# VHH binders against p49116, part 82

Target 1, 238 residues: p49116
Amino acid sequence: EGPLLSDTHVTFKLTMPSPMPEYLNVHYICESASRLLFLSMHWARSIPAFQALGQDCNTSLVRACWNELFTLGLAQCAQVMSLSTILAAIVNHLQNSIQEDKLSGDRIKQVMEHIWKLQEFCNSMAKLDIDGYEYAYLKAIVLFSPDHPGLTSTSQIEKFQEKAQMELQDYVQKTYSEDTYRLARILVRLPALRLMSSNITEELFFTGLIGNVSIDSIIPYILKMETAEYNGQITGAS
Short names: E, the ipSAE of ESMFold2; O, the ipSAE of OpenDDE; V2, 0.75 times the mean of E and O plus 0.25 times the DockQ between their complexes.

## First folded at step 5 (VHH)

Design u47 (framework vhh_brivekimig_d4)
Fold by ESMFold2-Fast, scan of step 5:
Structure u47 (fold): chain B 238 residues (1-238), chain A 121 residues (1-121)
Amino acid sequence: as target 1 above (238 residues)
Amino acid sequence: EVQLVESGGGVVQPGGSLRLSCAASGFTFSSYAMSWVRQAPGKGPEWVSSISGSGGSTLYADSVKGRFTISRDNSKNTLYLQMNSLRPEDTALYYCVKGGWLPWRDEFDISSQGTLVTVSS
């Protein structure tokens, strides 16, 4: 068998909606987030090892890890998205919501704590100057996680995760040979992804602002989309 | 400018079937996802089903999955909803909506008259 990932899996290009509006709004944020989510799922679909696990396993894996993939995508595409500006707009919106609705104070505090954890994660990745190859392998490690409840084919998933870990190690040791502890610094960032609530991510970027369909229910359909339909969704043309 | 006209509603007994149609005009039909939304007496709007612009992808609410089938004919600018195994709880005014494939990207805009479906006990 060849390497787990090819150069085509390193390419991760987010196409943003029409020019950022003067004042950020809920629709622009949701559209940007939806494009990143679709790009992340399309990326996963393109991996031969992922395809080899079969449709049911693919759906279960993505349902289990979409939040981790999405968060890695936010960190990787932070500059393209102007993520700091988007997060500032969300914070401003939450501050205005506090002023209007005292009953939601506890929920808003929980959401603010989630935003702070997200900012810390993205800042740590930026400080480490994570490159495109490293992001691709970190996403693969997250995708091929055998430890989620309800998964089948866990032995094969674990083998693909170990292959991702080995290939990342080989890459980092070759490319950053003078930094003996770089791999360890990168890998210890991953547990933080599991501490981030998928429900709060959905609330912030997807269903909590507009719409009422869960990410969980949409995943099987996104994974089955034809290339043209898929491209239409990620560009917002449809 | 955008015009949507629903038809095909009626009165049926439980277990019966109906086929709803939506004639669209005023926009490039094949470029937009389309949805069916219903409003039962005394309740708010409930999303039922969506279909992509080409018709290659469909999505259904859990309450109708396995009973309803959404389809479209882009050559006729028409959206369809085949409703089988109808239940009294399916009694509602049914609306055709432009968009709604990804609700968090697009808002539902109900501006048409709808078509009434009544499932008699």
Scores: ipSAE 0.006, ipTM 0.187, lowest interface PAE 10.2, mean pLDDT 81

Design u48 (framework vhh_brivekimig_d4)
Fold by ESMFold2-Fast, scan of step 5:
Structure u48 (fold): chain B 238 residues (1-238), chain A 121 residues (1-121)
Amino acid sequence: as target 1 above (238 residues)
Amino acid sequence: EVQLVESGGGVVQPGGSLRLSCAASGFTFSSYAMSWVRQAPGKGPEWVSSISGSGGSTLYADSVKGRFTISRDNSKNTLYLQMNSLRPEDTALYYCVKGGLLPWRDEFDISSQGTLVTVSS
């Protein structure tokens, strides 16, 4: 019937913890990442098509794609987050861990390769000058992925994904009419998101979590929160 | 004037059970997530469990999952922690705190006295 996304779904504004410390620490990085994760979950839950799939499907979809949504969010909010500064701080910490013999060389190599892939992805999106509408539709394409194992309602999910793809195509063709190949350049960036490890993302950005709790456990907790609790988390209300 | 008062601790043998309570006042209890945090002798605070304002969502540390159950009664402004299959490593002072788990370490303001749980012999 109507469009998959409304103008409210284009707005994606991350509120950073303030003030930024002189030296970045695990707590600041974890808080920043958690705010982005909460914002991403709130964004997904606000989509009527997503709500229509039901609680079980919603939880399964987000558990399968949270790393892809989070990475798109990192790219979209890279300037607001000063992501390059955060990644530099993580690299510095890893270099210190090598010197102190705390981590294996193989693990450090895997983490460094992940950071490199993340930087390449964010740089490619920046070079393409991806706008807010394009990010919203790319997130929708990722969210409505019918090919994750164990999903129900896969035909309806596929229809929503196709609707997202069509609306993105219409937007790009009308807004960037002189760039015939823009859509193709944008879409070929998406497969790289599935090659990035969610376990490494957790290690880089969510190490400051109190206790041992996985993002997999946090997702259903966040999705069942009331809107007021979401707002409290993304603004850092204590 | 946020006030939290824990109770229900005691000495119990391994495999035993205890039910902790936290009486809350000074804020709109049902509007806030609540958490249980424990501190073992000589250790820093460890998050145990969280529950959303409505009680619809719960989260547990891996060390207590399947053994502990967090719940709340918003009509009584009371938070609970049912602890089953207790182990010596569960020995700690237990605190209830206003607020959820994320996003950072040490966000919990532990200003109450807590309730002591000792699992021994």
Scores: ipSAE 0.012, ipTM 0.410, lowest interface PAE 8.1, mean pLDDT 84

Design u49 (framework vhh_brivekimig_d4; at its last look DockQ between E and O 0.56; V2 from the best seeds 0.00; counts 0 for: pae E 9.1 > 2)
Fold by ESMFold2-Fast, scan of step 5:
Structure u49 (fold): chain B 238 residues (1-238), chain A 121 residues (1-121)
Amino acid sequence: as target 1 above (238 residues)
Amino acid sequence: EVQLVESGGGVVQPGGSLRLSCAASGFTFSSYAMSWVRQAPGKGPEWVSSISGSGGSTLYADSVKGRFTISRDNSKNTLYLQMNSLRPEDTALYYCVRGGYLPWRDEFDISSQGTLVTVSS
């Protein structure tokens, strides 16, 4: 009964740390990325269908797809984050590391290829002018992926994914009625998300996590965070 | 008025164990994640561990992972930190704070007196 997503699930507002430092550092990049990851997890846990799957399934789904959700969030929030500036700073650091022989050339190549893939994905989404409703449904399609190993509620997850696909189709056909191929152009972008390494994303954006904890470790904790606590963390209030 | 009272600190030899307690009052304890934070003399506060309101999720700093266990009893409004295999670098004042892990912040709302843990031979 009822739609998978409500209008409240379309709202996705990233609050950036302010002011932006004159020179980008690991702490600022990590804070920006952590805020986006927290926003993404808070968004997912607010979905009634997601809640209905139970906490063990919720944790397994987000652990499997956090990199895909995070990458969609980077694309959606690219302007707010000044993502191009952040990526340029990372690229400059890596190129200097090559010149100083501080890192292996093979590892640097893998990281650079990841950055190029990320830039290509974000540019593709920008060219398509993906709106907030489309991003919400793309995130839902990614979240309710039934094909990750270790899932126990795969039939129910598949039904929620199909519902997300149907609601996206209805939205696009109603809103962009004259663009017959828009839905197909949007959906063919999704497979690229699975080619991006979560380990490389973690290295690029989350090196500054206090306590040196992994994303895998924080996910179950953040998913069970109280709403008031989450709001206090994002706004800096107690 | 929110009140947090830590206890259980003391002097222990390297490799020893201690269990810290925090008695909470003035708020709905089960609705808040809780954390342990420590501060050695002359150093800033360091986050140690967090536990969700239900107790279903825990998170640990890499420096204490596998040695410390955070737990809570919501019926008694009490937070615990079981510390095993203690090391000299664990010597600090330990504080109970209302609130969870803050990955981009090293500032914590520490209003209580704390409990002193000294690891020495």
Scores: ipSAE 0.612, ipTM 0.818, lowest interface PAE 1.6, mean pLDDT 89
Fold by ESMFold2, look of step 6:
Structure u49 (fold): chain B 238 residues (1-238), chain A 121 residues (1-121)
Amino acid sequence: as target 1 above (238 residues)
Amino acid sequence: EVQLVESGGGVVQPGGSLRLSCAASGFTFSSYAMSWVRQAPGKGPEWVSSISGSGGSTLYADSVKGRFTISRDNSKNTLYLQMNSLRPEDTALYYCVRGGYLPWRDEFDISSQGTLVTVSS
C-alpha cells in the first residue's frame, strides 16, 4: 500500500561498452542496446507492484510494452549513449544503400520514418528536460497499461497505472510549482511511443550481428535470470 | 578455473534418442544460466537450448523445439540434454557453455572437447 516507486527505482545508470571504438560498429551498437534492454527489464522486475501480478501476467505485460520501455530508456540515456551519433551513422549507411541501389525503397522509407519519429521523441523529451523521477513514473505508466490485448488482472493493472499517474502529478506539482502546464506537456508525449515499431527497433539496435531477432521470444528468459548473470548482462561482465 | 565435461554422445539411427550430460566445476553452477551449442562439420556454432540458473526458465532453437529437453541438477552440478526423434541434421559436436542465449552476442566461450552425436542409417 505504500508508494508505487521508491528512490531506488529512480536510479537508471547505463554503463557503455569499453573501449569506445574510433568508428561506430554493429557490435558496439548491439552491446549498448542490450545493456539498456537488460537495465530496463531489471528496473521493471524490481517494482513490488509488478512482482505482485504473478509470472504469467508479468511476462505478458513486458512482451506488450518492451519497445515503449526501451524507447523511454533511449531518450533518458541519449547523451551517455551518444544516440544522435548512432542514428546519424545509420542514416548515412541507408543513404549509401539508396545511392548504390542495394535496398528496397519501401523498406528504406519505413526505417527512415521510424528514425525520424525516434529523433523527434528524444528531442521533445530533451526540450522538456525530463528528470529521473519523471522518467521513472512515465515508465511505470507505460508498463502498467491495461489496454493490451490478452491481459488478465486488468483491474489490478489499471489501479497500478492510476497510482503511477497520481504520484507523477504530485511530484510535478511539488517540484515544478511555477510551471502550470508541465504535467500536460509530459503526458502528451506518451502516445508517440505506440507508433514505434518493435520490428524496426530490433533491426536498428539488435539485428545486424545475427539475422532477424525476436525480443518477444526471449523476454520470459530475461525475466527469470539469476541475479549474478543479470548484473553481468547490464555491465557486460560475466 | 571453469571446467565443463560433456558425455553421452554416440551413433544412433534416425528417430532415436540420446541423453547428453555436462559435468561442471570451478564456479557456482546454480548462479549461472547454461546453454547447449552444437557444431556440424564445416559449419559454425549453432545455439541449441538454454536454461536459467534455477532451472525455472528454458529456451529452445526452433529446429529442436518439441524434440529436445534441457534440464539441470544443481545438487550434482550437472546439465542435461534429452534428445528425441533425432534427425541426420542433428549430427554435430555438442558443447555445454556457461551463459544464456542472446542473439546479438554470437560468441560462444567453448573451452571443452564436446561430445559427438552422429545420426545415420
Scores: ipSAE 0.012, ipTM 0.366, lowest interface PAE 9.1, mean pLDDT 83
Fold by OpenDDE, look of step 6:
Structure u49 (fold): chain B 238 residues (1-238), chain A 121 residues (1-121)
Amino acid sequence: as target 1 above (238 residues)
Amino acid sequence: EVQLVESGGGVVQPGGSLRLSCAASGFTFSSYAMSWVRQAPGKGPEWVSSISGSGGSTLYADSVKGRFTISRDNSKNTLYLQMNSLRPEDTALYYCVRGGYLPWRDEFDISSQGTLVTVSS
């Protein structure tokens, strides 16, 4: 068997809606987030090992880890997305809800903590100066996680994850030979992803989904899309 | 010129069923995802369902999920919407639209006349 990832899997270019409006409304946020989500899933689908698991397993796997993949994507595309501005806008929208007493104190706390965790995670990744290869391997490690409930082919998934880990190790050793603890520093960031609520992420970024469609429902739709449709979605073609 | 012609609408009682059809011409039908959109009186257009060009992928609004089925016959350049368990709130003009589901899409290029579905007791 060849490597899990190739150079083609390193490219991860998000195209944002243009122009950026002065006021980031829910529509803009949702569109931006959706483009990232589509890109992430398209990326996953481009991995031969992912396809080898079969459609049902693929869908289950993405359903289990989409939040983590999405978060890694946010970190990777933070600059292009102007993530800080987006998050500020989200907070501003939340403030309106708070003023209207639509949220409980506990819920407000949860949401704000989530936003904080997200920002901190992205900042930490930026500080580490994670490169495109490292992101690709980290996404693969997250994608091929066998420890989610309800998964089939867990042994195979584990093998793929191990392969991703090994390839990352090799890459880091080769590229950052003077930084002995680079791998450890990178991998230590992954647990933070598991602490983030997918429900809150969905609420923050995807509230504007047309038809009140859940991410759970849209995942199989995205995964089954034709390549041309993917491109259309990613580029914002309507 | 792109042409979409809807048919199959009518009056039905709550709990009833209808099957809508859309005849497409003027473009390579199989190359495009298709969608159904509906517009109730006094309301804006609402996305209902989408299907990929090949028909392998379908998606539904939560309001119609489990009740409606979108399908297509590319050999006939026809889009379908099977509507079961119809409700009064399903009353609307139904339009066939070229293009798939966009999570953020709240505007639709409606160029057809639509077909009227009325659900009433």
Scores: ipSAE 0.573, ipTM 0.817, lowest interface PAE 0.9, mean pLDDT 92
ESMFold2 (binder alone), look of step 6: mean pLDDT 84; pTM 0.840

Design u5 (framework vhh_brivekimig_d4)
Fold by ESMFold2-Fast, scan of step 5:
Structure u5 (fold): chain B 238 residues (1-238), chain A 121 residues (1-121)
Amino acid sequence: as target 1 above (238 residues)
Amino acid sequence: EVQLVESGGGVVQPGGSLRLSCAASGFTFSSYAMSWVRQAPGKGPEWVSSISGSGGSTLYADSVKGRFTISRDNSKNTLYLQMNSLRPEDTALYYCVKGRYLPWRDEFDISSQGTLVTVSS
């Protein structure tokens, strides 16, 4: 049957918009986030096991887990994104909105709590020094989640998730043989991803989408892109 | 070399329908996604809809979803936009654009003259 993931699935290179503006704006944040989401979906599409589930199942899985994949991507790409700077700019904007009474106190509290949870998650992953192989397998574990409502082929999805868990275990035990508890420390981070609101993530990072199109609509559109067309878009080709 | 010619615009009453066409030449039409973009008076371009090269995948702006249908005929190198239940806010110049919608793209390479759609009583 072969491994679930190959070395090609470990490579996860985010190309940021250039140049970074002196003052952060909604457009730059949205473009950066959209590129990361696009890269995450392309990564999922490249997995043979994912392709084997069929297009309808693929769409359902990504719609259910895009926020988890996106948050893992934020953690993995935090340095290249200057994520701490982006989050600081968002926090500053929210504090100014409190002074101007533009948003309700309850809404501001929800958004601030989301940002603090995101920062804590990213800091935890950075402290553990999660490598590219570990990120690839963590993404595979959340992608092949059989427990989302409305899924078909749940038995097949569960088998792929178990395969991802086994391959991660094998990798960690071989690569970090002296750190007996590393796998456990990594895996206990995953439940936090389910506590992150996809609606708040969409508001923070995707509010500047052109054409007022929802993430729910973008997901099947990107998943159905032809590979050559997708690659052309990343390189800036038409 | 790339040439796009839009047609089918006109004046209609609210609730009416129009079908726009775009004749493409100078490139392998079936190999490229195509989009419709509109520009209302005094505003920047706004993406409306996209279709994949094969026609198997479509995407619509939330404001037109359920009312507009994008389609293509690769044998005729022609892109279509069927517009139903038209509203005054749909009044704009409509442009055919080579390429697909990308969430981070706020500019489109509009080189054609467009076709004017006016929705008024």
Scores: ipSAE 0.204, ipTM 0.636, lowest interface PAE 5.6, mean pLDDT 87

Design u50 (framework vhh_brivekimig_d4)
Fold by ESMFold2-Fast, scan of step 5:
Structure u50 (fold): chain B 238 residues (1-238), chain A 121 residues (1-121)
Amino acid sequence: as target 1 above (238 residues)
Amino acid sequence: EVQLVESGGGVVQPGGSLRLSCAASGFTFSSYAMSWVRQAPGKGPEWVSSISGSGESTLYADSVKGRFTISRDNSKNTLYLQMNSLRPEDTALYYCVKGGYLPWRDEFDISSQGTLVTVSS
């Protein structure tokens, strides 16, 4: 039995759409977010333990946790994405929608609360200076969550989650030996991921171009893409 | 040069069926996802369905789920769309396009003539 993750799984390189527009728009934001989602799904499917659970379990796990993986990815890639600029543009659009009476006040409040929770989470991770190894293990912990409704093979999923937690602990204790409380500070941030609505994330980042397809629907498609086909889609290469 | 030729369209009554075909040339067909896109009179293009290069993964627009089936024969460089339980709102020019569904893209490289599907009583 080897480690759950290899150095290959620590590498998480987001390629941004080019050229960057002078003024941010819904299309650029949706493309950036979709590339991050694709990268996150490809990362998950590359894990041998994940592959070993089988196709049906893989699909169910990712459908249950894609929003948590996506949010961790937003935090990890916040600088390369200029996430603060993207969120500011979304807030500006929402404020204009209030002024034009296009959306209900209750709906706008829900969306603004989601954005504030997202900002707080990303700021917390930045202040903790979470490294690439820590992000990889946190993603593994949320991926191998045995407590989602409808899952099969829950005992095996739980074993992989415990392995991820153990390997994160070993890494933090060796790398940050002088900071006894670092692991606790990191783990206390994770419950906040489950308080973020996947429907609101989808509305903010993904549903601007084609409203007749959900993230739930594209997950099985992405998980079965060949590596060459996947790279061609996300990089725009021929 | 990438060339795509659609066929199989026609006039059918509501509840009827049609099978569309797309003959592909000028590229390694099995290496690319393929999609069906339709354009109704007076409207912009609407994505209908996509299939992976290997044929193992498919994706459908909510309006056609359970009624349409996308498939491919890589040995013949041909893409198919089996359309069942057709409705008047399915009336459109149908195009095949190189590439899969991309959530952030509403523009399709439509260079072919398409095949017309008309559903009327």
Scores: ipSAE 0.011, ipTM 0.373, lowest interface PAE 9.0, mean pLDDT 84

Design u51 (framework vhh_brivekimig_d4)
Fold by ESMFold2-Fast, scan of step 5:
Structure u51 (fold): chain B 238 residues (1-238), chain A 121 residues (1-121)
Amino acid sequence: as target 1 above (238 residues)
Amino acid sequence: EVQLVESGGGVVQPGGSLRLSCAASGFTFSSYAMSWVRQAPGKGPEWVSSISGSGGSTLYADSVKGRFTISRDNSKNTLYLQMNSLRPEDTALYYCARHPSYWLLRGMDVSSQGTLVTVSS
């Protein structure tokens, strides 16, 4: 019994690589994205309900939802990352690639569509002024999704998702008591996360990061990392 | 010294299949994403498909999605493109390319050789 999330789960602090380059480059963007991914995985690991599901279930859940968690993290950390500047640089590069006939127009359109959806999502969250508690519970709702193929313990996962939804509702109703429709406006944003391609997210943010291996293949290893190893990854300390 | 050598092209009837291969040497193959790029007669280069270094992530142009499958064998340093349900518009010279990242597609090391695929009735 007790709440699904504690105050420690509301704290979500991204430490950016230093120094910031004069011109944005792929390495800086991938390093920043990696830190956000590691922070997101460490956040999930710290939840007692998540730990209670067991290692195999934990791995399957995170492999199914990492793109949704990462995208929520991008929205939450958009200002500290200067995400709009990063996306503008990517867009400029892609437009130059069209003019030089280097890539298929269909592929560039697909990637641009993904960037526009991401910008719209982040702008919507910023406009709604989503707070740290709301982000924590939205991340919990996507993490404890019982509807992914191949999952075991789906009844327990569903109970944790329902608990996350109930605690979010309680928080919003108490904190934003005069905004009757705030919860509905927040929740209606979540389905868009499942329409975003994890392959395109990988292409934009994680190319070159881990020797060009897939995020799917490294998730089990990130989830097994000890606290000292995790701290080394997110701070760049050796 | 990066070397990429394509093979497997040929002449096929519409609806037929071909498997292209690209033998890579001179670099740590598993550390690089690889792509297939084609150039049809009288047209510019068109990106077809990409695969991550591990093979865990694949991407396809909408024109080939559901018909083509990209794969790799890191133990053999070889990239593959399985082409099914071929159409006349798939007629092109096919190149394999190494890229350090998708952002640096302009910097891709593209084979100068290529392998010709002709789909005719």
Scores: ipSAE 0.000, ipTM 0.138, lowest interface PAE 10.9, mean pLDDT 81

Design u52 (framework vhh_brivekimig_d4)
Fold by ESMFold2-Fast, scan of step 5:
Structure u52 (fold): chain B 238 residues (1-238), chain A 121 residues (1-121)
Amino acid sequence: as target 1 above (238 residues)
Amino acid sequence: EVQLVESGGGVVQPGGSLRLSCAASGFTFSSYAMSWVRQAPGKGPEWVSSISGSGGSTLYADSVKGRFTISRDNSKNTLYLQMNSLRPEDTALYYCARHPSYFLLRGMDVSSQGTLVTVSS
């Protein structure tokens, strides 16, 4: 019993690296993205329902949905991150790379399509004016997705997802009582998250930190971190 | 010309400590994430640890977590790996590596030299 998420799980505050460089570089962008990823993983790990599923299930769920959680985090923190400026810098780099023959046209096309999907998603969330409570429950719905291949405990995962959906509905009905269709408008945005390639997200946002090591391969290690280690990654302190 | 020169390797007994250094030149050191990669005899390369350009983010392989600490001094263009509680399985040639200078490249510029760490009684 009790709510799936507490007030502490609704709070989601990203601390950006400082100072911001005069010219955006891959390491500033990757440091910013890394902080958001660790904040997202720490958030997920702190949910009692998530912990109740056990380590193996936790690892499988996060491996399956980290890109969706990260993208929701990008949308939620778009203003703090100046995400539009970051994406513009990436686009400028891609255009320069064509002229220098550094990247294939096919790869650039795939990355540009990914950036367009990301911009469209973030713009749709901004237009809906999604609040912090709504973001927390959308992340919970994504996290407790029972339909990923290879999952154990799918019935329990589905139960937690349904609980997240119910609590989101209750919140929206009470807070936005005049907007009968708000919940439907929000939920129809979620399928777009699965259209975004995790491999392209890795190359755009994490290449400067991780190199040839995938996010998928490091997730088990991130989830085992002590609280102090998470705090170090989130704030840039060691 | 990008140069990465490792030092600090040696022979230690199990439970001992070593501090590896990597002196970087030919590029703006603070603008690149750096990694340590090791290769044991007869095995492929294994990623050990990474650090962001600012030093604000670090990642470790599970096999070294809690025993090794990666750090950097951007004023000296030097990357470090503090290795504590060394085990025989840590025996390897250790390389420092520079991450790509642009977003869409995977892989790293790995030093050709390396520094040998041997843990034996």
Scores: ipSAE 0.012, ipTM 0.351, lowest interface PAE 8.3, mean pLDDT 83

Design u53 (framework vhh_brivekimig_d4)
Fold by ESMFold2-Fast, scan of step 5:
Structure u53 (fold): chain B 238 residues (1-238), chain A 121 residues (1-121)
Amino acid sequence: as target 1 above (238 residues)
Amino acid sequence: EVQLVESGGGVVQPGGSLRLSCAASGFTFSSYAMSWVRQAPGKGPEWVSSISGSGGSTLYADSVKGRFTISRDNSKNTLYLQMNSLRPEDTALYYCARHPSYELLRGMDVSSQGTLVTVSS
């Protein structure tokens, strides 16, 4: 049996909307985030092991972990996105909302705590200089989490997660042979992803979506796309 | 130049049916997911339904599931919304919208005039 991930699964290239506005707005932030989420779901769909679990399991897994995948994507693409600038703009907006008494102080505290946790996570990943292979395997570990409520095929999911962990360990030990504790430093960052609220992520990054459409409701649609439709949306081809 | 032209709206009694059409031009229609969005008097826009480029995948708002059917004819560059068992709360201006290329979750710009659906006796 071959490796869980191929070199094609290491490639994770975010194309930002152009032109960049002089002043950040909800529309630009939502478009940037939507591109990242779409890229993340396409990445998951391309994994043969993921496809082998079947459509219902695939939908349940991505619904359970999209926020973790998205947050890893934010960390990986932080420079391309100018994430620090986006977060600074959101913080400035929140501070103005406090001054104008537009939002509950308690709600603002929850959102600010989420932003600080996100900044801390992204800074920790940057300090560790996490590479593309490491990100790919961390995303795979998160995706193949057997411990979400309501999952079927949990033994097979666990086997894929263990395979992801094994391949990450092999990669890190061979590539960073002089850093004996690198793998441990990387893995202790993952539990923080589960403490970040998907509802607050939706509010911060996806408030420009039309109507009362949740990320949860959109996930099955994206996962059911035919390859030609997906490629057509990316390239504009017929 | 991207153009979307809606038609098929009208006045119907509760329980009635209407079929809306959206004629698309200025882009490769089959390469884009399409949506129907409505705006009721005094309310913001509400997403109704989406369909993939090939028509193989559809998604519906909970308020219309089982009553509305989205479809498309790529040979005619036309999007449809079949509306059955219409209710007074379905009264709105209905717009079709194109999803941006690979930006499915991005907020869509609706630049058309829409088609008015009124459900009343």
Scores: ipSAE 0.000, ipTM 0.214, lowest interface PAE 13.6, mean pLDDT 82

